# VH-VL binders against o27280: the designs that were tried, part 417

Target 1, 266 residues: o27280
Amino acid sequence: MDSMNVPEVLEIKRIVEESESVKTFIFSWDFRREVRPGQFVMVWDFRDEKPMSVSLIDPVRSEIGISIRRVGEFTDRVHGLSEGDLLGIRGPYGRGFELMGRDILLVGGGIGMAPLAALADEATARGMRVDALVAARTADELLFLDRLEAAGVNISTCTDDGSCGFKGFAHERLLTLEENHDMAAVCGPEPMMFQVMRILDERDVPAQLSLERYMKCAVGICGQCCLDDTGFRVCAEGPVFWSQELSRVREFGRYRRDPAGRRVPW

## First folded at step 17 (VH-VL)

Design C38 (framework fv_marstacimab)
Fold by ESMFold2-Fast, scan of step 17:
Structure C38 (fold): chain C 266 residues (1-266), chain A 118 residues (1-118), chain B 112 residues (1-112)
Amino acid sequence: as target 1 above (266 residues)
Amino acid sequence: EVQLLESGGGLVQPGGSLRLSCAASGFTFRDYAMSWVRQAPGKGLEWVSAISGRGGSTYYADSVKGRFTISRDNSKNTLYLQMNSLRAEDTAVYYCARKSSYGSFDYWGQGTMVTVSS
Amino acid sequence: QSVLTQPPSVSGAPGQRVTISCTGSSSNIGWGYSVHWYQQLPGTAPKLLIYYNTNRPSGVPDRFSGSKSGTSASLAITGLQAEDEADYYCQSYDYSLSGSKVFGGGTKLTVL
């Protein structure tokens, strides 16, 4: 968290089209400002500001990448930009993933693979064995498969409709993966994450889960991203939480909060 | 066939130490989390300790935390439980058990008896 | 007392149905964690009987069945036989406890 930060105006160096609905925007980055997998930045298009997870961390090229799914007016405008155009970036914010052990499991749903792709890069660079379960509704929503393969990650896929890999949900596929791990990192729709968390708890695999909840303000002074019972604020204490923390909140996997702070079903 | 064979049990004085071993065969040992579960004479089952497949994560019941250490040697297909500062209430049959992907203990060894007494 | 409560004993005659309950709370079965059942014949190690609420391992006859609802689970044994005389344990996970794997206190089944 850095509540005194102002946006830096940065040039879009490169754009990678990940799918019809997802693009990764790459910027030069001064790594005197540390950034870890699992952290997010606020992206400013000079009208609105939205939180986005960092999906690429490359100190060798001095670059970061931010993957953005087209879902509304802000993201539609950003998707219309070209290399050479400018965006405001402030951050990074939040706590990132912690790596432990010799091998890890990544479980990602849709755009949730974005922060996990950055984590996969760090884990493989450390010589860890990485297994990734990449889940989506359909084959065209599976993200980062080529990047994960290039990094040496062992990939399993599943789609709700069976268009690629296992037909079914991530938690159903997870039950058929016999191999145990020292740690897991999970990011995707909250109901998926809740199901996966309980299975990992029972398998004695400590899990970290990344929540992409609505935030009106990234500086941690507002309650819009508050979790029930614990008073957590995603931008101050997250977005990455250990499973033990999340298992104690009543709304995880069942409800979220809208911009007005009201509980709404997933 | 999956086999788990415990050894190392016996009679030990209070405050003493024992090291239990569990030899595993018939499956890829490194792919499974392993646990120790104990049963005092005439009593029920109590989970004691667990270790992840490659040994990077360990877990302990509050009753043994700080006294017992679980470890494994995947090159020898062997699970260990180092028990220090033993107490009379640690007297039990100690079972080695394999944890399935569903979270169940799907295979158990025959158990080894640990008696803590003068 | 165990955090998962089982009756200490149940009995039945050959051919009858018996049911063994496993009562938990909001931090274990009520949270959605699975329930597994183990059979322990006299003088032997426990054996997995039912896993993940309702599933039978290969070799377990369909006379044994499991169910889970709310904060509780049940093991049903139909067509009771003399060789079913054993101790039965339920097991789940509890997020409020260190270590978190919890067993019921066990139920001694006597076949009359």
Scores: ipSAE 0.736, ipTM 0.892, lowest interface PAE 1.2, mean pLDDT 87
Fold by OpenDDE, second read of step 17:
Structure C38 (fold): chain C 266 residues (1-266), chain A 118 residues (1-118), chain B 112 residues (1-112)
Amino acid sequence: as target 1 above (266 residues)
Amino acid sequence: EVQLLESGGGLVQPGGSLRLSCAASGFTFRDYAMSWVRQAPGKGLEWVSAISGRGGSTYYADSVKGRFTISRDNSKNTLYLQMNSLRAEDTAVYYCARKSSYGSFDYWGQGTMVTVSS
Amino acid sequence: QSVLTQPPSVSGAPGQRVTISCTGSSSNIGWGYSVHWYQQLPGTAPKLLIYYNTNRPSGVPDRFSGSKSGTSASLAITGLQAEDEADYYCQSYDYSLSGSKVFGGGTKLTVL
C-alpha cells in the first residue's frame, strides 16, 4: 500500500479555539506532499477515523490546520486533546477547489467555512478579490471572521437569530447581494448549499460546492460515499463538485446515506 | 437611469462576421452580469449568451457555441458580441439585457437588427 | 421549440381575469429555479413584469401576479385593460441545456 494511505502520527503543534464547539488543530507538514483547499484528511485518534477538511495551509510555517466541530464521541475525544498530543493523519484526499476569474464569492455555513478559509487565503494571495458570506445560527458560531478580515476578505455575515449581520439564511442574504462574481465556492449544510447553488446558477456564476458524506476508505474503494444516480464517490470525485455535476445527483439537498447505508433526510 | 444601447447590426452574408456593441449607463457596469437575447422576426425570445460582471465567466446557447464570443470592457461600460460564421437562422433583433440579482433581465436595450442573407 | 411551453394565445374582455400558463420540467421549474415574466408590447423591447416567481418591479400594477407550483408557473392578469394587449414570455433556468436561460414560446394576449 502507498505510504500516503498509512496514517502518519503527528504531534499537535497548537490548538486554536475558533468557537465554543470548534477547534483548529495545527500540525507540522511536509509540503512535498501537496495539499489544496477543499481536500480532506483522515484523522485517526487510534480508536476511530474521520474525514476532516483542511482549513489552514501555510507553506511558510510548514503547517496545516484541521478544524473540527464537536459533534460526537470521536470529536469529543479529539477536543479533549492538548498541544503535544498525537493524532494520526493520512491524506490529503479528494478533489479540491479550483480558482478562476478575478472575483470569488465564498458562501459558508458553520464548519463549512473551514475549507473556504483555506481557499480564501490562497485567493487573496493570488490577488483575487474575495467576498465571503459567512453564515451561522448565532453570532457565537460564526467562524474565522478575524482571520478572513486579516486576509483582506470582504465579509458579510448572516445569522438565523439576527445576532450578527443579516437575519435569516445564507440564500436569503445572497439574494440581497447585487454584485456578481466570476465564481463561487460553497460549503455548509447541504440544504443551504442547495438553495445557494440554484441562485448562483440563475446568476450564471460558476459554483463549486463541497459535500459531506460518510467516508470510510477515502480512496474510492468501499463505496460508502457514493452519490445516487451518478456513482460519484465523494472521496474520489469530490468532495468539491461543480454545480453542473451536482445537478445530476438526485439526493443532493434532499437526503444522505448514514453509516448503515440508509437514506436519512436532511 | 439605467440605459442600454445596442449597435453594430446590419446586413451580412452567410458565413460572414459581425460585432455588436451595447453601451451601458446609469449603473455600476462591472457589478452586473450581462446577456444577449435575440428575437427572430415574428418569433419568440431566445437567450444567446451571458458574461459575468468582471468577464471571467461566459456562457453560450448551444445554437451559437463556437461561433459567437461575448466580451465586455468595463472601462468603457460596453458589452460586445462577436458573431462569426453567421447563418440565416441567426437573423434576429439582438437585445442587450442586464441580469438582475434574481437571474431575470431587469433592463433591456431597444435592440439592433441583424440580417443574414445572400 | 421552446423548453417552456406557453399557450400561443389567450384572450379576454376588459375587466376580466386571464391566466397564462408556463409549463416546464424537472430540469428547470421543477428543479426549483425561479420563473420570470416579460411583457412585450408591439414593436418594443421586452419589459420585466414579474421576477422570482411572484415579485413585481416598481411600476408594475398589482393586477399582474405570478405563481409557481411543481413544474409550472402562471401569470394572472386581473381587471384586463386594452393596454395589456401584448406578448408575454416566461423565463427560467435549465441545468440540462448547458446551464442555459430558457424562455417560453410566448403568448399573444388579445383584449376583445
Scores: ipSAE 0.836, ipTM 0.920, lowest interface PAE 0.6, mean pLDDT 95

Design C39 (framework fv_marstacimab)
Fold by OpenDDE, second read of step 17:
Structure C39 (fold): chain C 266 residues (1-266), chain A 118 residues (1-118), chain B 112 residues (1-112)
Amino acid sequence: as target 1 above (266 residues)
Amino acid sequence: EVQLLESGGGLVQPGGSLRLSCAASGFTFRDYAMSWVRQAPGKGLEWVSAISGRGGSTYYADSVKGRFTISRDNSKNTLYLQMNSLRAEDTAVYYCARKTNYGSFDYWGQGTMVTVSS
Amino acid sequence: QSVLTQPPSVSGAPGQRVTISCTGSSSNIGWGYSVHWYQQLPGTAPKLLIYYNTNRPSGVPDRFSGSKSGTSASLAITGLQAEDEADYYCQSYDYSLSGSKVFGGGTKLTVL
């Protein structure tokens, strides 16, 4: 067994409350172990283990951040933790985002902004122009706005209820944007990503999309996160995919597998 | 007023090269993706190539991949198509077209004729 | 041999309604990609007629309409006029052709 597959018990250095339902847990990190935006780690609370995207990569402070949305028992427990408490972290795993060109568009929905925030930091550090379309149901669920702004990201917001920015969905807002980018990175609810991808394809904008699936092993052996008809493993070949790859995935934007392996619609 | 003006067409022998230009005016050139679309005599429209607004991404039809190169100079508001290893089947009117945010082409030039013949 | 199939020709009398079909597949229209339509008058460059399935650019009369369903799209022209005699092309996107823009073969509309 690779040492990378053994969880390291790390102390929560600090906790940032991003929203009512989202917290970022920050850990000291040895950057001899490379981590890239779009990659994920397995978080272990000594009872259960869940994959989480890396939302902060700070080599200067030797820190990483993991943003977690409160959605179930595991995340309820984790959200109950305090600074100084311990979590097991193993990874990072998966294929992260690639940066190309000079201008990049980020399209994120809800907690999907987590890996995109990390990508934004890298892109801006490289001197790229970064535009971000940040979507959420309501204004109070919009994530990382201050952080993105501080990084020099040009932000456009949209909310389902119109409480902030464009009233509507991300793909609808995207249609109103006339500017084209060299590349796009997308992460959020899969139905959103599906719509956004089609628009980006039609615009001839290369797009990378980060998928979310139930993952158990994170190392491509259990098959829990295998995508229908392609054999793609989200944990190994993903979670970041190019739009051309996802075009071959029958289930993308249509259904997913639950923890029992059953097909469930989005 | 948006204007697109193609130039550089002409007669060339098979295996030869030609460089097309498209001068754009009336809009912020860098904000729009551009494409080349060609039409063989008496035939339909065929998409050839596309380039992003800032030129960081390029796309090619399989029929021209490896032979044609699309580029742009935003400082000159000009789109280019370098055509190498030309073939008889490349004979066509080549249109410069502005791509919308919907993936359609809302403005077209008048086209420039390229004839590949021995 | 076009990815999108159009009838080679359609005809109608002035004042009539004509429709031009554009039949695709699961890799283009059926995938959910939008369809656009162009009008090309004899000896001229194409002109955008319908964009994103159903939308008319400014200056395009409302007697032109587009629709899309399943793997096909359709252009309808009501109140046919003599000046409508032209070639019409549908256009979409296909992921199976290395992400290419694809055109229909074109339809010659004759006004009788």
Scores: ipSAE 0.834, ipTM 0.913, lowest interface PAE 0.7, mean pLDDT 95
Fold by ESMFold2-Fast, scan of step 17:
Structure C39 (fold): chain C 266 residues (1-266), chain A 118 residues (1-118), chain B 112 residues (1-112)
Amino acid sequence: as target 1 above (266 residues)
Amino acid sequence: EVQLLESGGGLVQPGGSLRLSCAASGFTFRDYAMSWVRQAPGKGLEWVSAISGRGGSTYYADSVKGRFTISRDNSKNTLYLQMNSLRAEDTAVYYCARKTNYGSFDYWGQGTMVTVSS
Amino acid sequence: QSVLTQPPSVSGAPGQRVTISCTGSSSNIGWGYSVHWYQQLPGTAPKLLIYYNTNRPSGVPDRFSGSKSGTSASLAITGLQAEDEADYYCQSYDYSLSGSKVFGGGTKLTVL
């Protein structure tokens, strides 16, 4: 409400094991601080702070959920916690997804399904028809399928190795889906998002895409930061962008920058 | 068989209005984005406007933005183009076209002629 | 001026090969957007000839083929026949033009 720099210490109410490497941590939340799908929080374990997307927004139960993939020292420590343990939560931050029209396509890769799961709940509550294309490297990395099914979402899957659903990448599967949509929302690895965006542009489907690498900028930590070619200050304008804005960014999907500012291929 | 049939063209004075219709049959209309594409006499193709399958999103070429309105009635399998503030430069055959999942226009109507002249 | 550049005309004799180029830029074909080709016979509506760079709709003979490289695409017609006389248009998408679907200026093919 007042300050983005003050973390609130919250008790872990419940932990859901989504896969061997992903857990959702559920906290009681005071919804006087509104949270929208596509927003993130800073999670503080009293040693390090990392941005995490909000994956569950439940005003009826007064709960939020934060899904975390085990990928390094911070996330290993957080995965070692139990119900009743404490974490610091600061936020929410960033611009959430905007919903429009009568139907929506969600395209998610790996942990990118986390913010899209929250969006699916909001879209179905608004009476929209929701189709989801859930992509991962392997079947065991597909996330939120049961939750999406329970919400009434129509699900298509694809895996790089063919262990579940279509064998191939999200953009290859998307080309075989004939049905048009009023809008789309996309979250996952940046190269996947870039390929999906171009197809949706050509299909007359406006899309919103969430860029994980810019979440720290939205909390004002980076000072001044811009995307190539657009002049955007992502600290105020991200992490969710419309496809027409991102198609003008030469960095999106093509390369990243190292700490020295050099272009490095994905 | 997929069929698209345009109607509503004619002669109109500059500043006037026309409403074009496109009757679609042979496919599930609501599953496809639809477009209007025009062709001035002796000239090439120019995309004019597009609408998503359920009508929630619309797009316009800069040359017609603010003057033309695309709409659809999925219960009647019909696409519309309301054209206001018509100019001589809007003189063209107007085609109704179906947009595929690949981004191509796979079926076109026969076209309807719009002439803007005094 | 056309955003996608095609030669205004090409010609060939029956049985020969002809190619029609479609030259774009970094905001369309060069960005990775697909290229589609349409054939327009005199007095008729356009018909889809090639979609998504290289694919043929059912009923299009294999004499017609498409390719794409860098900022350009081409349509090849082998075994040229008299009924191939038509206007040919390439089409892509350009992000810099308000999300516009863009057509080439068209190429008139004459069979000599």
Scores: ipSAE 0.800, ipTM 0.918, lowest interface PAE 1.0, mean pLDDT 88

Design C4 (framework fv_marstacimab)
Fold by OpenDDE, second read of step 17:
Structure C4 (fold): chain C 266 residues (1-266), chain A 118 residues (1-118), chain B 112 residues (1-112)
Amino acid sequence: as target 1 above (266 residues)
Amino acid sequence: EVQLLESGGGLVQPGGSLRLSCAASGFTFRDYAMSWVRQAPGKGLEWVSAISGRGGSTYYADSVKGRFTISRDNSKNTLYLQMNSLRAEDTAVYYCARKSNYGSFDYWGQGTMVTVSS
Amino acid sequence: QSVLTQPPSVSGAPGQRVTISCTGSDSNIGWGYSVHWYQQLPGTAPKLLIYYNTNRPSGVPDRFSGSKSGTSASLAITGLQAEDEADYYCQSYDYSLSGSKVFGGGTKLTVL
């Protein structure tokens, strides 16, 4: 048992309202503990614990950000917190994104943009060209647009209702793009990711995809985030997977397991 | 008009090397992944290798992995295939093909013949 | 042996309808990857005939049509003409072969 597995009680330094349903909680961070885009932390509100992606990595300010979407009781409580309040943070855990090539495509849907925003910062800092396809149901749910733009990211938006950018789904917008990138990073609703992955594979674009599963231990012990047929643990072998790895996962894009372990379709 | 023109084919002995080139014109070369596809005499089409638009990613069929190297020079709008340790079974017409956004090959060159024989 | 299986040959009389099958598996067509079709006239380079399962490039007559279902795809040619005599290849992607593009074995179409 290492100290990484013990939650550290941290003060919320700052809260950024990203959208009506998404807030970014910023914490002071000791960067002697490395953190990479695509990794997640376990957030503990002293009642429950949930995995959350790191959406901001700022070594200059010695800060990390965790973006949380309001979707249930736990997140309701967290969204009720204020600056100066305390949360338990343990991690980071999981495999993060790897950067390759000169040009990278980010495809994100909803809160899936959280880890991709962090990746965008790193990629741009490295001098990479970054294109981002940001998708959401409506314009108001598009995340991190200003931040991405400020970083020099070329943004394409997609909304289900056409309120901003391309009217339709991310994979449909992707089909209209003429550019082929050296690498892609994808995060969002699994059905979206599934469709995007197929297109990218057909284009011979290496792709990394971040999966979301019910995670309890975050350390590969409990098995609740285990993917069928492969034995991949999302918390240990993931949450970032290469498309070739996910191609072996039959459940990907088809179903997931709920907290009770039951198969539920997407 | 999109044009692809292969060159560099010829006769080579087993174990020898050959470098194919494909000159592209009529489109933004860097925006498209490119592939080599070969066809042995009287046989079907076989995908050989692919390279991403900016050249950061390469792919190879198992039959040529470790022997062939695909590359591109976007400043010259040229695709290359370095073929080493050539074998008789590598004898084929080699086509340069542009990969569409749908993963199909929407444009093909006329092909260049590679013959590996002692 | 090709990952995608096509009949070696098909034939038809002028004006008839012919179908060329392309049988794959769960690692290619069955995974949801698109199928493309190519026509290769004798002594020429292949030409894209159908892309993304059902779409025709400009210049391809509407008598050519593609379909996909399950682990298989099909090319249909209606109103068969003498000029249609050629080799036809289906193509897709297969993740089990190191992420390779894969072609069918090809089908020789003879117009009687």
Scores: ipSAE 0.019, ipTM 0.613, lowest interface PAE 5.6, mean pLDDT 92
Fold by ESMFold2-Fast, scan of step 17:
Structure C4 (fold): chain C 266 residues (1-266), chain A 118 residues (1-118), chain B 112 residues (1-112)
Amino acid sequence: as target 1 above (266 residues)
Amino acid sequence: EVQLLESGGGLVQPGGSLRLSCAASGFTFRDYAMSWVRQAPGKGLEWVSAISGRGGSTYYADSVKGRFTISRDNSKNTLYLQMNSLRAEDTAVYYCARKSNYGSFDYWGQGTMVTVSS
Amino acid sequence: QSVLTQPPSVSGAPGQRVTISCTGSDSNIGWGYSVHWYQQLPGTAPKLLIYYNTNRPSGVPDRFSGSKSGTSASLAITGLQAEDEADYYCQSYDYSLSGSKVFGGGTKLTVL
């Protein structure tokens, strides 16, 4: 009887509207089941189950939060729920982020800021200095700026269209930031993460990156979770990897694979 | 004006130890990763070791791993290289270098000569 | 062995163009890591000449330029002058070496 594999039906205690397309659902949580930033849970609406990163971990209030972007039928149904409604939560799964040193750079793209927001809370609680580079296509898609500011995080923004902060991509903005860090954590679209990883490698900043694409294989049952040159299964050994572990993966940031195993460019 | 000044070089016997220092000025030292790069007489440049801005992460070339220790004291704006179990092959000019946000070594000290010989 | 390969020497006359190549592999330049170039005058420390493939630091003349393609990079010097006589080193990052910055073997430029 693995309690992590049995969904617990939890009441939605509070909903925070992060943007027009993103909501954070907050639940009471029994911290006898430890949850770490970078881990994910399976969210069950009594029809379908989908993996979602944990975006809030608050042992003092005994709460976790799960941030969900509206992108399809499942997420549309979940966005239609109200405080008091029920969802099934199974997990947590995966290995979380590790913290080291005295300061950390967070680089997040879109919903990838969700697990990094939880990490920011842990890092600040440990007395680390936290800098965040928050990237999105438009200003309306920048997430968690108020939460990060309230936590004392030093924030830089960039948008593809220039509607807020630096006009350009995360990796272009990163090149203009002179400060070095003891470590970094990166989460967002895989091409963004690949570009950011190479810059951090050259800066002598060890980085952890979160690969969310194969999280449906939460119990290691899906062979598609394997990476080309490393043999890691994202659901079993990830989704968080150190940059050195990803450096040899030919597909990372360059192409993905379809169900037939064929290379498909990003 | 960015300045890096190395000291601590000299003649040492094989198996001996030596500690190099690099005094930095003209920039916020804690915001930059620092490296040691060496050059044997008449030879090319070889990266030796690197340390992150706050000292939380360190890196070493395989040739020195386990023998050399890089450290920094940000309150004194000083970079160090503790060299143990020195070998003849460690004979070189040792340069202190600052790592830029672009990944280049944008400023270098004048170097300090380390000679490992009996 | 050098992970990045440069010709040991290159020569030219004043006013000519010279090119210094830097040949890497799939684990460094071919992986997309940047290339930087350093100039070392006789008896002095290296000085940054070109950074991030193509960029020149303040004070470097525009007759120096960098380029990168595939697994290789090049440093071009136009209008060659006597004061350009020096050793030139390329530098990149190689993921197959833990945390390692790699230098080319260096190229001695002789001005006639």
Scores: ipSAE 0.818, ipTM 0.926, lowest interface PAE 0.8, mean pLDDT 88

